# Designs tried in a protein design chat: VHH binders against Ferredoxin-fold anticodon-binding domain-containing protein 1 (FDXACB1). Part 13

Target 1, 94 residues: Ferredoxin-fold anticodon-binding domain-containing protein 1 (FDXACB1), of Homo sapiens (Human) (q9brp7r531to624)
Amino acid sequence: LYPPCYVHDVSFWIDQKKGFDELEFHTVARAVSQDTIISIQFLSRFQHPKTQQVSLCYRLTYQTCDKALTQQQVASMQSQFRKEIQQHLYVIPR
Key: E = the ipSAE of ESMFold2; O = the ipSAE of OpenDDE; V2 = 0.75 times the mean of E and O plus 0.25 times the DockQ between their complexes.

## First folded at step 13 (VHH)

Design K5 (from J5 with S103K E105R; framework vhh_8k46_1; at its last look DockQ between E and O 0.06; V2 from the best seeds 0.00; counts 0 for: pae E 13.4 > 2, placed apart)
Fold by OpenDDE, look of step 13:
Structure K5 (fold): chain B 94 residues (1-94), chain A 120 residues (1-120)
Amino acid sequence: as target 1 above (94 residues)
Amino acid sequence: AVQLQASGGGFVQPGGSLRLSCAASGFTFSSYAMGWFRQAPGKEREFVSAISRSGGYTYYADSVKGRFTISRDNSKNTVYLQMNSLRAEDTATYYCAADFYGKGRYLDYWGQGTQVTVSS
């Protein structure tokens, strides 16, 4: 049997003064997901026409073949991930 | 070729401490996050801890928070796991891993495990 995949998108505003470290973003994702995130896809970049603030959107895919993974577990990890990136990367989830 | 070799395991009584080391080679160590996993007989592999490439970010499984500390020395291509206040349930084979992202998918590289046995 092929294990199910769970997909979640995340969008956030970045601090242009501090910059955005994409590698660190991946590190947080892998850590919080306890390696169940198998891929992260960049979806889009948006710059607000008035404020000039920049937001990014990524798609996270959760999957594991060696243990059970439920939708509830993934939802919990996704929530924790939003918290961690806000604290560590100083982004603001949308 | 990517190589990871864990060491430092052994027998310890509950409440004791151990320090695991993982020597890495075959890749630019400082460019990748490192992690520790463990697996007990008959149980699933579980995440223990992770550390960012620079060491500026660490994360721990709830079961080891406050007891384990992950660190790394990029000059020595080594990641460490300081394990304090060990419990019987910490008994497992411990593995270090390097996370690589290639072709749109994460790849885990695993080394040889080191056995940790916590028993009175």
Scores: ipSAE 0.492, ipTM 0.799, lowest interface PAE 1.0, mean pLDDT 91
Fold by ESMFold2, look of step 13:
Structure K5 (fold): chain B 94 residues (1-94), chain A 120 residues (1-120)
Amino acid sequence: as target 1 above (94 residues)
Amino acid sequence: AVQLQASGGGFVQPGGSLRLSCAASGFTFSSYAMGWFRQAPGKEREFVSAISRSGGYTYYADSVKGRFTISRDNSKNTVYLQMNSLRAEDTATYYCAADFYGKGRYLDYWGQGTQVTVSS
């Protein structure tokens, strides 16, 4: 028996002067999701040719082995995660 | 100008140990997380380990967890990688970076790296 999983992408503009702290990104993801996020994959980096702003995109996989997640629970975690990275990592979600 | 100079690589037999160092200059070292990456011939560069600005949080790729230890000394602008129980699969050129995975202004500078070769 294989528990269902949910995949959500997150993308955001980073503050290049402050930098992007990937360890803090993983820490926030684990805290907000109560360790439900089991995989965090880097997907892409884009640098805008005119403004030089940099955005990153990551793929998050939500799953637990003990209990089934609902789509509503995962959506709530994703929404909270987007809010928390804006405050803690000084990124601007896209 | 930003400089990241990795050193401490070499030839070692399986089960051996090496300690890598990365001296940083040209930016405010204590303001950035630091990381180690490696690239074997014919493969893409892969993440190895990272350490937060203060050194309070560390993260490791699954393939190296328990064998490698990252540390930093902000007074010396240096990040370290202690590599124990080395395996043939650890053979690669090792690079240090600031703002790893984030692709900030420092991610495009890798220097020459330091070669680690694990074989008898």
Scores: ipSAE 0.000, ipTM 0.171, lowest interface PAE 13.4, mean pLDDT 79
ESMFold2 (binder alone), look of step 13: mean pLDDT 80; pTM 0.792

Design K6 (from H2 with S99T Y101W Y108H; framework vhh_7yz9_2; at its last look DockQ between E and O 0.05; V2 from the best seeds 0.00; counts 0 for: pae O 7.1 > 2, placed apart)
Fold by OpenDDE, look of step 13:
Structure K6 (fold): chain B 94 residues (1-94), chain A 119 residues (1-119)
Amino acid sequence: as target 1 above (94 residues)
Amino acid sequence: QWQLVESGGGLVQAGGSLRLSCTASGFTFSNYYMGWYRQTAGNEREWVAFISRGGYTYYADSVKGRFTISRDNAKNTVYLQMNSLKPEDTAVYYCAADTGWSYREYDHWGQGTPVTVSS
């Protein structure tokens, strides 16, 4: 029997000149979630037809059997994750 | 001088397994995202799997749980382990490299290796 899992998507604009550090993205995810993120799935890449800006979308799956994990806790972690990637990876949440 | 060479394609029965390899040369392999696509005649190339520089993997829904992408930077090689193959997996499989992180818009492609899965 598996514990419940929670899924959240995150979308953000990137700076193509600065680049996007996916390794750091995953590292931040693991840190913020305290290793409760078990899956990070790339969903889509979008380029705005007028501005030419690029956005990425990822799906994060949270699950753990080590401790109680509630929807509210996950929502909080997701919010923190959005803040962290904005600060460290210079992305802009959509 | 840039080159991607796929290998490992062939004929296999449904339910069987196949392992594709793509060997890169002419560039710093470890600096690139690597991926596999597949294409059938008359159709657009379909993305199959992607592996980042850090080794994080992503899969199309159609191959999740069956295919595994991996890389060996010491050998400049990316692999696609294909298990539980289905006839609908029949296609020419292409290796791709991306300098950035465009994922489904790769900068460089191999010549492809054919995979045929018989029912």
Scores: ipSAE 0.015, ipTM 0.305, lowest interface PAE 7.1, mean pLDDT 87
Fold by ESMFold2, look of step 13:
Structure K6 (fold): chain B 94 residues (1-94), chain A 119 residues (1-119)
Amino acid sequence: as target 1 above (94 residues)
Amino acid sequence: QWQLVESGGGLVQAGGSLRLSCTASGFTFSNYYMGWYRQTAGNEREWVAFISRGGYTYYADSVKGRFTISRDNAKNTVYLQMNSLKPEDTAVYYCAADTGWSYREYDHWGQGTPVTVSS
C-alpha cells in the first residue's frame, strides 16, 4: 500500500487594489503544511457580476511518505492555512 | 562562490538563551526565503523556523513561543533567537536559503553550528 492523499480546495476574495501575490500564497501553504503539500493547482477565477469582487480557487493535495497523515491533522493544517492567508495576503476566505 | 555561515552555537544550561546568526554571501539575499533546521545524530533534519522575503514567519510547534526568526537584508543575515532552551533542543542547527516555495529543496545550506543544552 501507499500513503493516503488528501485533497482540499480553498477559495477566497482578493483585494483588487493590493493584488494577489501568488508566490507568497504558495510560500504560506508550504510553510503551514511543511512537507505535506505536494501539489497546488489553480482551479478557477470568479468575478461577481454585481460587485466586481474577484475570488480565486486553488486545490491543495496533502501527502507524505515519511509519516502517517490523518484527516484531522490535514483539517488542522487547512484551517491554519486559511487563517494565515487572511492575515498575510489580505484575502477573505469564502 | 555562495556561502551561508552560521554562528552563535555553544553549550548552555536548560532555561538559557542563545542567538544564532547566519550570514550570506554570493547570492541576492533579499530574494531568498530563509529557514532554520536542526539535526540530531541518526535522525533526519527537522524544520524549525521560516521567514519569507516579505516578512511572513512560521514556526514548528515544538519551538513556537520560545524561538524567533528575523532577518536583516542590509547585513545579509538571518537570526534565530532561542529562549527557554530545553535539553531536547540539543542539535546541530543549519541555515537554509530558497528562491521559491520548495522548502524541501533549499538551494543553499550552511555548514551547521552545534547547540548543546545541558540538564
Scores: ipSAE 0.026, ipTM 0.431, lowest interface PAE 6.8, mean pLDDT 82
ESMFold2 (binder alone), look of step 13: mean pLDDT 80; pTM 0.810

## First folded at step 14 (VHH; framework vhh_6qgx_2)

Design L1 (from K4 with A33Y F100T; at its last look DockQ between E and O 0.17; V2 from the best seeds 0.00; counts 0 for: pae E 10.6 > 2, placed apart)
Fold by ESMFold2, look of step 14:
Structure L1 (fold): chain B 94 residues (1-94), chain A 120 residues (1-120)
Amino acid sequence: as target 1 above (94 residues)
Amino acid sequence: QVQLVESGGGLVQAGGSLRLSCAASGFTFSSYYMAWFRRAPGKEREFVAAISRSGGYTFYTDSVKGRFTISRDHAKNTVSLQMNSLRPEDTAVYYCAADTYGRGSYLDYWGQGTRVTVSA
């Protein structure tokens, strides 16, 4: 049997003036998850028709091969990740 | 001329502490992820710790988590590694490294290394 795999999406509005630093986004993901995020997939870009704000959506996959993660642990990591990107990448989670 | 110069190594008793420093020059320091690697006698080089370009995020190999702290000072162009609760297994030459794009390779620039010896 294989350890469970947890998939969570994250969407957020970006600060278009500052831009979005995808390398730092990956860095935050690795740090918060202690490297349990094994995949980060860009899913979509959306520009709101009235406000012109831009949001991005990414899919995060959590798994380790040597220790079983629980759903509670992953939910905690995902929550912390959303807080950290808001503060350090100037994004607003959706 | 790119240079990374490590310092602060030495001999210390198990349970002791050392602080390593790496002075960087010849490139735009704030544009690079910085890291420490180590090579123990007879072993391959292994990753120890890394710090993001902003300094806001750090990474550690499992064996040093809770004992080592990486930090950077953009005003002085330095990266430091505070090593606490040292063990004989931490004995190695420690290398400072820089990675232009945060790709995890850490092959772009390397220092000459500073030796850390932890006695029982």
Scores: ipSAE 0.006, ipTM 0.214, lowest interface PAE 10.6, mean pLDDT 80
Fold by OpenDDE, look of step 14:
Structure L1 (fold): chain B 94 residues (1-94), chain A 120 residues (1-120)
Amino acid sequence: as target 1 above (94 residues)
Amino acid sequence: QVQLVESGGGLVQAGGSLRLSCAASGFTFSSYYMAWFRRAPGKEREFVAAISRSGGYTFYTDSVKGRFTISRDHAKNTVSLQMNSLRPEDTAVYYCAADTYGRGSYLDYWGQGTRVTVSA
């Protein structure tokens, strides 16, 4: 009888000149998810051997017990999250 | 002895404005993500707006975009919600909430709420 749990990974290129603010990343995640993200886990860092660009990958877990949460809703929030981090953190979603 | 105290609610006509305020005490205000939620009669609690620790990032639910503005005052340990162009569907009890990152899905602290009623 546990509430549904949805997991989505997000990968994005960072701007090494501007830097990546992980705290702000968490802020955007919590806000866009309307506080339904219960876990943000860093998965991997990748540096492109030719371009030297750096990408990060995080795993987001969505879950709530006080209201209904559907896969469609989470998908929508995930999409919005990608837009928000691109605009606010200047990353490029992969 | 953590406390969030909302104020500013009341009765207003459609198209009117209200400014809600939430006074925070008993915790390190600057370390918390702050948000406003609301619960309309017979409906589930819904997210309204949020503001980052620094105040550099804000986010709004679609239905209030362009009408509501969330802000915070670190000197006064307050978070505010300016509500313009109010609609009857904005009628709800509005709650202030505070949360840290990486601790789970549930906000750490909640206020008791302030009632907003928008008449047609």
Scores: ipSAE 0.284, ipTM 0.684, lowest interface PAE 1.7, mean pLDDT 90
ESMFold2 (binder alone), look of step 14: mean pLDDT 82; pTM 0.843

Design L2 (from K4 with A35N; at its last fold request DockQ between E and O 0.77; V2 from the best seeds 0.00; counts 0 for: pae E 2.2 > 2)
Fold by OpenDDE, fold request of step 21:
Structure L2 (fold): chain B 94 residues (1-94), chain A 120 residues (1-120)
Amino acid sequence: as target 1 above (94 residues)
Amino acid sequence: QVQLVESGGGLVQAGGSLRLSCAASGFTFSSYAMNWFRRAPGKEREFVAAISRSGGYTFYTDSVKGRFTISRDHAKNTVSLQMNSLRPEDTAVYYCAADFYGRGSYLDYWGQGTRVTVSA
């Protein structure tokens, strides 16, 4: 039996003055997911035409063969991930 | 040759403390986030703590928050886990792991582990 995969997208506004550290983004993702995130794919960049704010969108894939992983667990980790990146990377989830 | 060597494990009474250390070699230590995992008897491996490359970010599993502290020393290429207020349920083999995202995938290196036994 192949372990299930769960995919979640995340979008957030970045602070252009502070910049966005993608490597730290990966670190937070792996930590919060307890290494169940196996892939993070950049999807798109959006710049608001009026405010000039920049938003990034990533696709996160959760999977593990070491233990059971449910949709509920992933949803919880996704929620916590949103909080962690907001606090550590100063992004604003959207 | 990549090598992660854990040390500091042993037998300790509940409420006691241990400091685990992991010595890294054979790779660019500063490029990797470092993690601690553990595997208790009869249970699957579980995440314990992580520290970012710079050390500016740390994360802990809920069961160890407030008791365990992860740190790293770039000069010595080591990562440590200070474990306070140990509980019997903390009994496990503790593993050090280096984590890095590159070339479209995550790369991880693992140590052989150090055994921690907490008696009641």
Scores: ipSAE 0.876, ipTM 0.940, lowest interface PAE 0.5, mean pLDDT 94
Fold by ESMFold2, look of step 16:
Structure L2 (fold): chain B 94 residues (1-94), chain A 120 residues (1-120)
Amino acid sequence: as target 1 above (94 residues)
Amino acid sequence: QVQLVESGGGLVQAGGSLRLSCAASGFTFSSYAMNWFRRAPGKEREFVAAISRSGGYTFYTDSVKGRFTISRDHAKNTVSLQMNSLRPEDTAVYYCAADFYGRGSYLDYWGQGTRVTVSA
């Protein structure tokens, strides 16, 4: 029938000085997951009323038809993805 | 018509170097992230390296970090993979791929591959 899918959310503060490049965010997601992230859904934006610091939240869906993904593989990919966006996109996880 | 054409494969002794090239045509090259994958005999295709649309982000699988370098040239519509310190386990067919996100989904194009053999 349908291959299993896994859903994980990621949220982070962005660096307002450097900006946030959403297409680069997609590139990192695809690279780290070896193309198994098939969907990224924007969930929310929050701006801190005093500091004006901005946070974003996205929902990631992992799935592949080529082979069955395991929960352990997806958890590893999600962990690596959080590290890569912090390093490359200068975001701070929440 | 979209085409990705790999070249630069061959036979090389362990410890040697090769530079793979991928010529892209039929699409707006600067709008796509580019990847290298490889398939060893009897194994599934595995990710090797990625480079972002701008060239500002690169990512490598652990087994090739520090040895392989992905790069792109927007003037020539070319992606390259410099492979140094080659090992017999790097023996595979190497595939160039283009990846684009739009209209809620990913669009992928693949080349036919170039063979790399690393001998003892």
Scores: ipSAE 0.479, ipTM 0.738, lowest interface PAE 2.0, mean pLDDT 88
ESMFold2, look of step 14: ipSAE 0.472; ipTM 0.749
ESMFold2 (binder alone), look of step 14: mean pLDDT 87; pTM 0.886
OpenDDE, look of step 14: ipSAE 0.866; ipTM 0.932
ESMFold2 (binder alone), look of step 16: mean pLDDT 87; pTM 0.889
OpenDDE, look of step 16: ipSAE 0.859; ipTM 0.928
ESMFold2, fold request of step 21: ipSAE 0.361, 0.439, 0.357; ipTM 0.687, 0.741, 0.682
ESMFold2 (binder alone), fold request of step 21: mean pLDDT 87, 87, 87; pTM 0.886, 0.887, 0.886
OpenDDE, fold request of step 21: ipSAE 0.873, 0.866; ipTM 0.937, 0.934

Design L3 (from K1 with S103R; at its last look DockQ between E and O 0.10; V2 from the best seeds 0.00; counts 0 for: pae O 4.6 > 2, placed apart)
Fold by ESMFold2, look of step 14:
Structure L3 (fold): chain B 94 residues (1-94), chain A 122 residues (1-122)
Amino acid sequence: as target 1 above (94 residues)
Amino acid sequence: QVQLVESGGGLVQAGGSLRLSCAASGFTFSSYAMAWFRRAPGKEREFVAAISRSGGYTFYTDSVKGRFTISRDHAKNTVSLQMNSLRPEDTAVYYCAADFYGRGSYREYDYWGQGTRVTVSA
């Protein structure tokens, strides 16, 4: 009755000098997943007490009613998404 | 009020080129990411390409990578899709779409054009 739903978290250190553009992050996520993401939720911000480095964590939920998504397809999208944000948003995955 | 008007579709021979254009009005163009989708006869609509609100990020589905180029012009409020090395399987109605992503649930793009037909003959 209900399509499969897949949830994956992503966390990463940001480049504080360049800043973090959340709208670009959402654009990358939606493009890489080819419109299968139904939710992107900010979970947490952590600032390391010694180094002052900042990391962010987001939760991505994948689902579509138009075609069946497999766990392997979603894992591939998630893997590509991590590469794209690293290259485009200059973040370092955790 | 909001308009997305596609143009540049038509009939072209395989191996040829077309440039699609989408003129935007009725909203703050620079605040939106833009995308192209296509729907082939008897098939579901599929993603083709996207460009970020700033224009600094582009993404393409694998089947068009290296052949299609998405671009945007903030001065003219247009998004374009340059389509080179066209193949019969590129035959579809092409739609432009606009999206202002939030942190909430996503369901659909905010605005859609009416579409422009591209036919690629062998």
Scores: ipSAE 0.229, ipTM 0.613, lowest interface PAE 4.0, mean pLDDT 85
Fold by OpenDDE, look of step 14:
Structure L3 (fold): chain B 94 residues (1-94), chain A 122 residues (1-122)
Amino acid sequence: as target 1 above (94 residues)
Amino acid sequence: QVQLVESGGGLVQAGGSLRLSCAASGFTFSSYAMAWFRRAPGKEREFVAAISRSGGYTFYTDSVKGRFTISRDHAKNTVSLQMNSLRPEDTAVYYCAADFYGRGSYREYDYWGQGTRVTVSA
């Protein structure tokens, strides 16, 4: 018997002058998710052919064994995560 | 011309300590996460520790947790690795690396040093 897991992808544009700190990205994820994120997987990098802007896509997996985790709770955390990375990492969600 | 120059390696007895340093030049240091890797004799290069661009987050391979500490100095463009309680299995050439994306062990780093040799005797 396994607890439910929820998967959400997040894509965002990065500032190529500042770069992107994946370690900080993980730090923010842990703080927002209250340690319910068990996996963060890099999926793809995209560079816009016209604007040359770069976007990244990650897959976040939410799961916990010690308490109930609902789809609504995860959706809320995912929304908060998008806000936090925008403010903290200066990325623009897609 | 990007350059990462490691220093501080040497011979030390088990239980001893070393402090490695890496001096970075030729790129915007503050825009890169920094990391240390090592290659032991007959083994593949492995991740040791990483520090985020801001220095606010660090990550370590399990075998060095509690013994090694990674830090960075933005004013000096250096990254350091304090190695305590050294073990023979820590013997390796240690490499400094810079990653624009701060990806840790997930992807290849952008720049590499030539390495500094650490030998821990039993």
Scores: ipSAE 0.021, ipTM 0.369, lowest interface PAE 4.6, mean pLDDT 88
ESMFold2 (binder alone), look of step 14: mean pLDDT 86; pTM 0.881

Design L4 (from K1 with A35N F100T; at its last look DockQ between E and O 0.72; V2 from the best seeds 0.00; counts 0 for: pae E 2.3 > 2)
Fold by OpenDDE, look of step 14:
Structure L4 (fold): chain B 94 residues (1-94), chain A 122 residues (1-122)
Amino acid sequence: as target 1 above (94 residues)
Amino acid sequence: QVQLVESGGGLVQAGGSLRLSCAASGFTFSSYAMNWFRRAPGKEREFVAAISRSGGYTFYTDSVKGRFTISRDHAKNTVSLQMNSLRPEDTAVYYCAADTYGSGSYREYDYWGQGTRVTVSA
């Protein structure tokens, strides 16, 4: 038996002038999740044909074996994650 | 050869302050995010605070926000946790942990200290 696994995707526009620090992105993810994210997978890069803005999409997988993890808890962490990356990395969640 | 050594723990009355320190050696400190965890008696290990490798980002668990401050000194290869307004529920063994990111698959944190005991009396 395996503990429940929750998967959430996150997409956001990056500021090409400021750049995107992927390492910091991972740091925020693991901190906000408080040791519950087991995987972050890059899914896609999209450039808007008209505006030329760039968006990235990542898949976050949440799972823990030492404590209960509910869908609601993960949803809350995902929401906070979106706030944190917006503030720290200057991205705009989609 | 990798080592994380916590210090600064002790007995303190509620409302008091402690400053924990973690001295790192044997690895490239500047490449790792640093974390503090704690384990209270009879409870599971819980995340307390994190600081990015650059020091530009910090995060705290809700129960310590406004009371605890995490910082790092790259010159000394140390991470600190200033703990103010301590409460009995902060009683725990506090652990320093270092982590870096590879392909996006996370394992256990790369390195752990042995911990330092913090006891807050009512």
Scores: ipSAE 0.836, ipTM 0.919, lowest interface PAE 0.5, mean pLDDT 93
Fold by ESMFold2, look of step 14:
Structure L4 (fold): chain B 94 residues (1-94), chain A 122 residues (1-122)
Amino acid sequence: as target 1 above (94 residues)
Amino acid sequence: QVQLVESGGGLVQAGGSLRLSCAASGFTFSSYAMNWFRRAPGKEREFVAAISRSGGYTFYTDSVKGRFTISRDHAKNTVSLQMNSLRPEDTAVYYCAADTYGSGSYREYDYWGQGTRVTVSA
């Protein structure tokens, strides 16, 4: 049998003055999930027509082959990930 | 030829300290995030710590937070793990791993070291 996959999207406003370091984003995601994320897909870039603020959206897929992840564990990892990117990458989660 | 070579393992009494080092060669070290993993006897590997390619971001698994410190030295192409207040549960083979996040699989890291053995006695 195959272990379950969990899919969560994250959207956030970036700080255009500081810039967005996508490689650091991947590093944070892999570290916080402790090697349980198996893919990260860029979904979209949105620029607000009024404010010109830029938002990015990514899809994270969680799975492990040897241990069963639960929805609660993944939700906790996702919540921690959102906090870590806000602090480290200066983004504002949507 | 890419190499990651861990060193600094050994036998230490509980409460003691060790400093692990991982020397990198054969690739552009500054372009890689670096990680430490460990594998205890009879167990699966587990994540220990990560440091971003710039060194500006670090992350630790809960069981080592506050006791272990990951760092990197670009001039020497090394990543280190300072391990303080060691416990018998920290006994494992410790591995360093490198990752750049290209078009390759997220299921595995780009490069792995051979490991260094750490034994913590009660």
Scores: ipSAE 0.423, ipTM 0.718, lowest interface PAE 2.3, mean pLDDT 86
ESMFold2 (binder alone), look of step 14: mean pLDDT 81; pTM 0.831

Design L6 (from K4 with F100R R103S; at its last look DockQ between E and O 0.78; V2 from the best seeds 0.00; counts 0 for: pae E 4.7 > 2)
Fold by OpenDDE, look of step 14:
Structure L6 (fold): chain B 94 residues (1-94), chain A 120 residues (1-120)
Amino acid sequence: as target 1 above (94 residues)
Amino acid sequence: QVQLVESGGGLVQAGGSLRLSCAASGFTFSSYAMAWFRRAPGKEREFVAAISRSGGYTFYTDSVKGRFTISRDHAKNTVSLQMNSLRPEDTAVYYCAADRYGSGSYLDYWGQGTRVTVSA
């Protein structure tokens, strides 16, 4: 009866030299999802004990009430999101 | 008193071009990503293009890639949509929207729309 909700987590290594713009990250997420993401939640920060590299993890929640949204569509958007953040934000998806 | 005012719509032949503009006021323009949506007759509103708050990132729906270009002018508080190689299926009311990213929607603020009609 209620529109389906899909949750996907994304983890990636950041380039500490270049920095990470969280607002830009949100912009990319909203754009790629075509306004179907209703929540972006920061979950955790991990720093590798040996390499000192930093990884971030976010939870993306997809849902829409004005059109059909399938698991496959969300999976596709999630995949594209990973590509976009890698290219634009210089992160490395885990 | 937030306001988004679209302009530039009109009637154009297939293959033609239009440039839509959206003038923003009443909010901190530079803090918001901007986007264009459209609603064709008998269809639901659909995403067309978006630009990050800095302007460093743009994204387009597949059907307009290579034809449409979104841009923003921070000095003028405007967002534009250059539409080239227009097709009849691009006929719609085009809406400008602002999103702070935290709401989960581009509907934080949006305009009344401007009508674009592309004849065959």
Scores: ipSAE 0.018, ipTM 0.422, lowest interface PAE 4.2, mean pLDDT 88
Fold by ESMFold2, look of step 14:
Structure L6 (fold): chain B 94 residues (1-94), chain A 120 residues (1-120)
Amino acid sequence: as target 1 above (94 residues)
Amino acid sequence: QVQLVESGGGLVQAGGSLRLSCAASGFTFSSYAMAWFRRAPGKEREFVAAISRSGGYTFYTDSVKGRFTISRDHAKNTVSLQMNSLRPEDTAVYYCAADRYGSGSYLDYWGQGTRVTVSA
């Protein structure tokens, strides 16, 4: 009775000198998913105890009423999203 | 009041070119990412292209890559879509949209649309 919903987390190390632009992160997510992401939720911040590098984790929820998404389509979007944030936001996916 | 007004649509022969423009008013244009969507007859709305608030990031759906170019002009508060090598499947009403960011699935502001018809 409810369109299928796919949840994927993304974690990445940020470039502390360049900083992390959350507004651009949301823009990339909506563009790559072609408006099928309905929720972007910050989950956690981790600072590596030895290196002091910082990583962030976000939860992406994919769902659309226009057509049913498949797990394969969502996995492809998630893979593309990881590439786009690395290139545009200078993050290193975990 | 917020307005997004698309223009530049029309009838064009396959292989031809068309430039769409979207004039924005009533909000801080430079704070918003901009996008183009389209709706073909009898079909659901689909994403075409997006440009970040700075203009430094663009993204295109696969079917238009290499043929369409999105751009923005902060001085004139406009976003444009240059459409080259048009095909009959590009026939649709094209909508300009603005998004700052959020938790929802739809963009903050939408235009009324401009019709593009590509004849074989």
Scores: ipSAE 0.160, ipTM 0.571, lowest interface PAE 4.7, mean pLDDT 83
ESMFold2 (binder alone), look of step 14: mean pLDDT 86; pTM 0.874

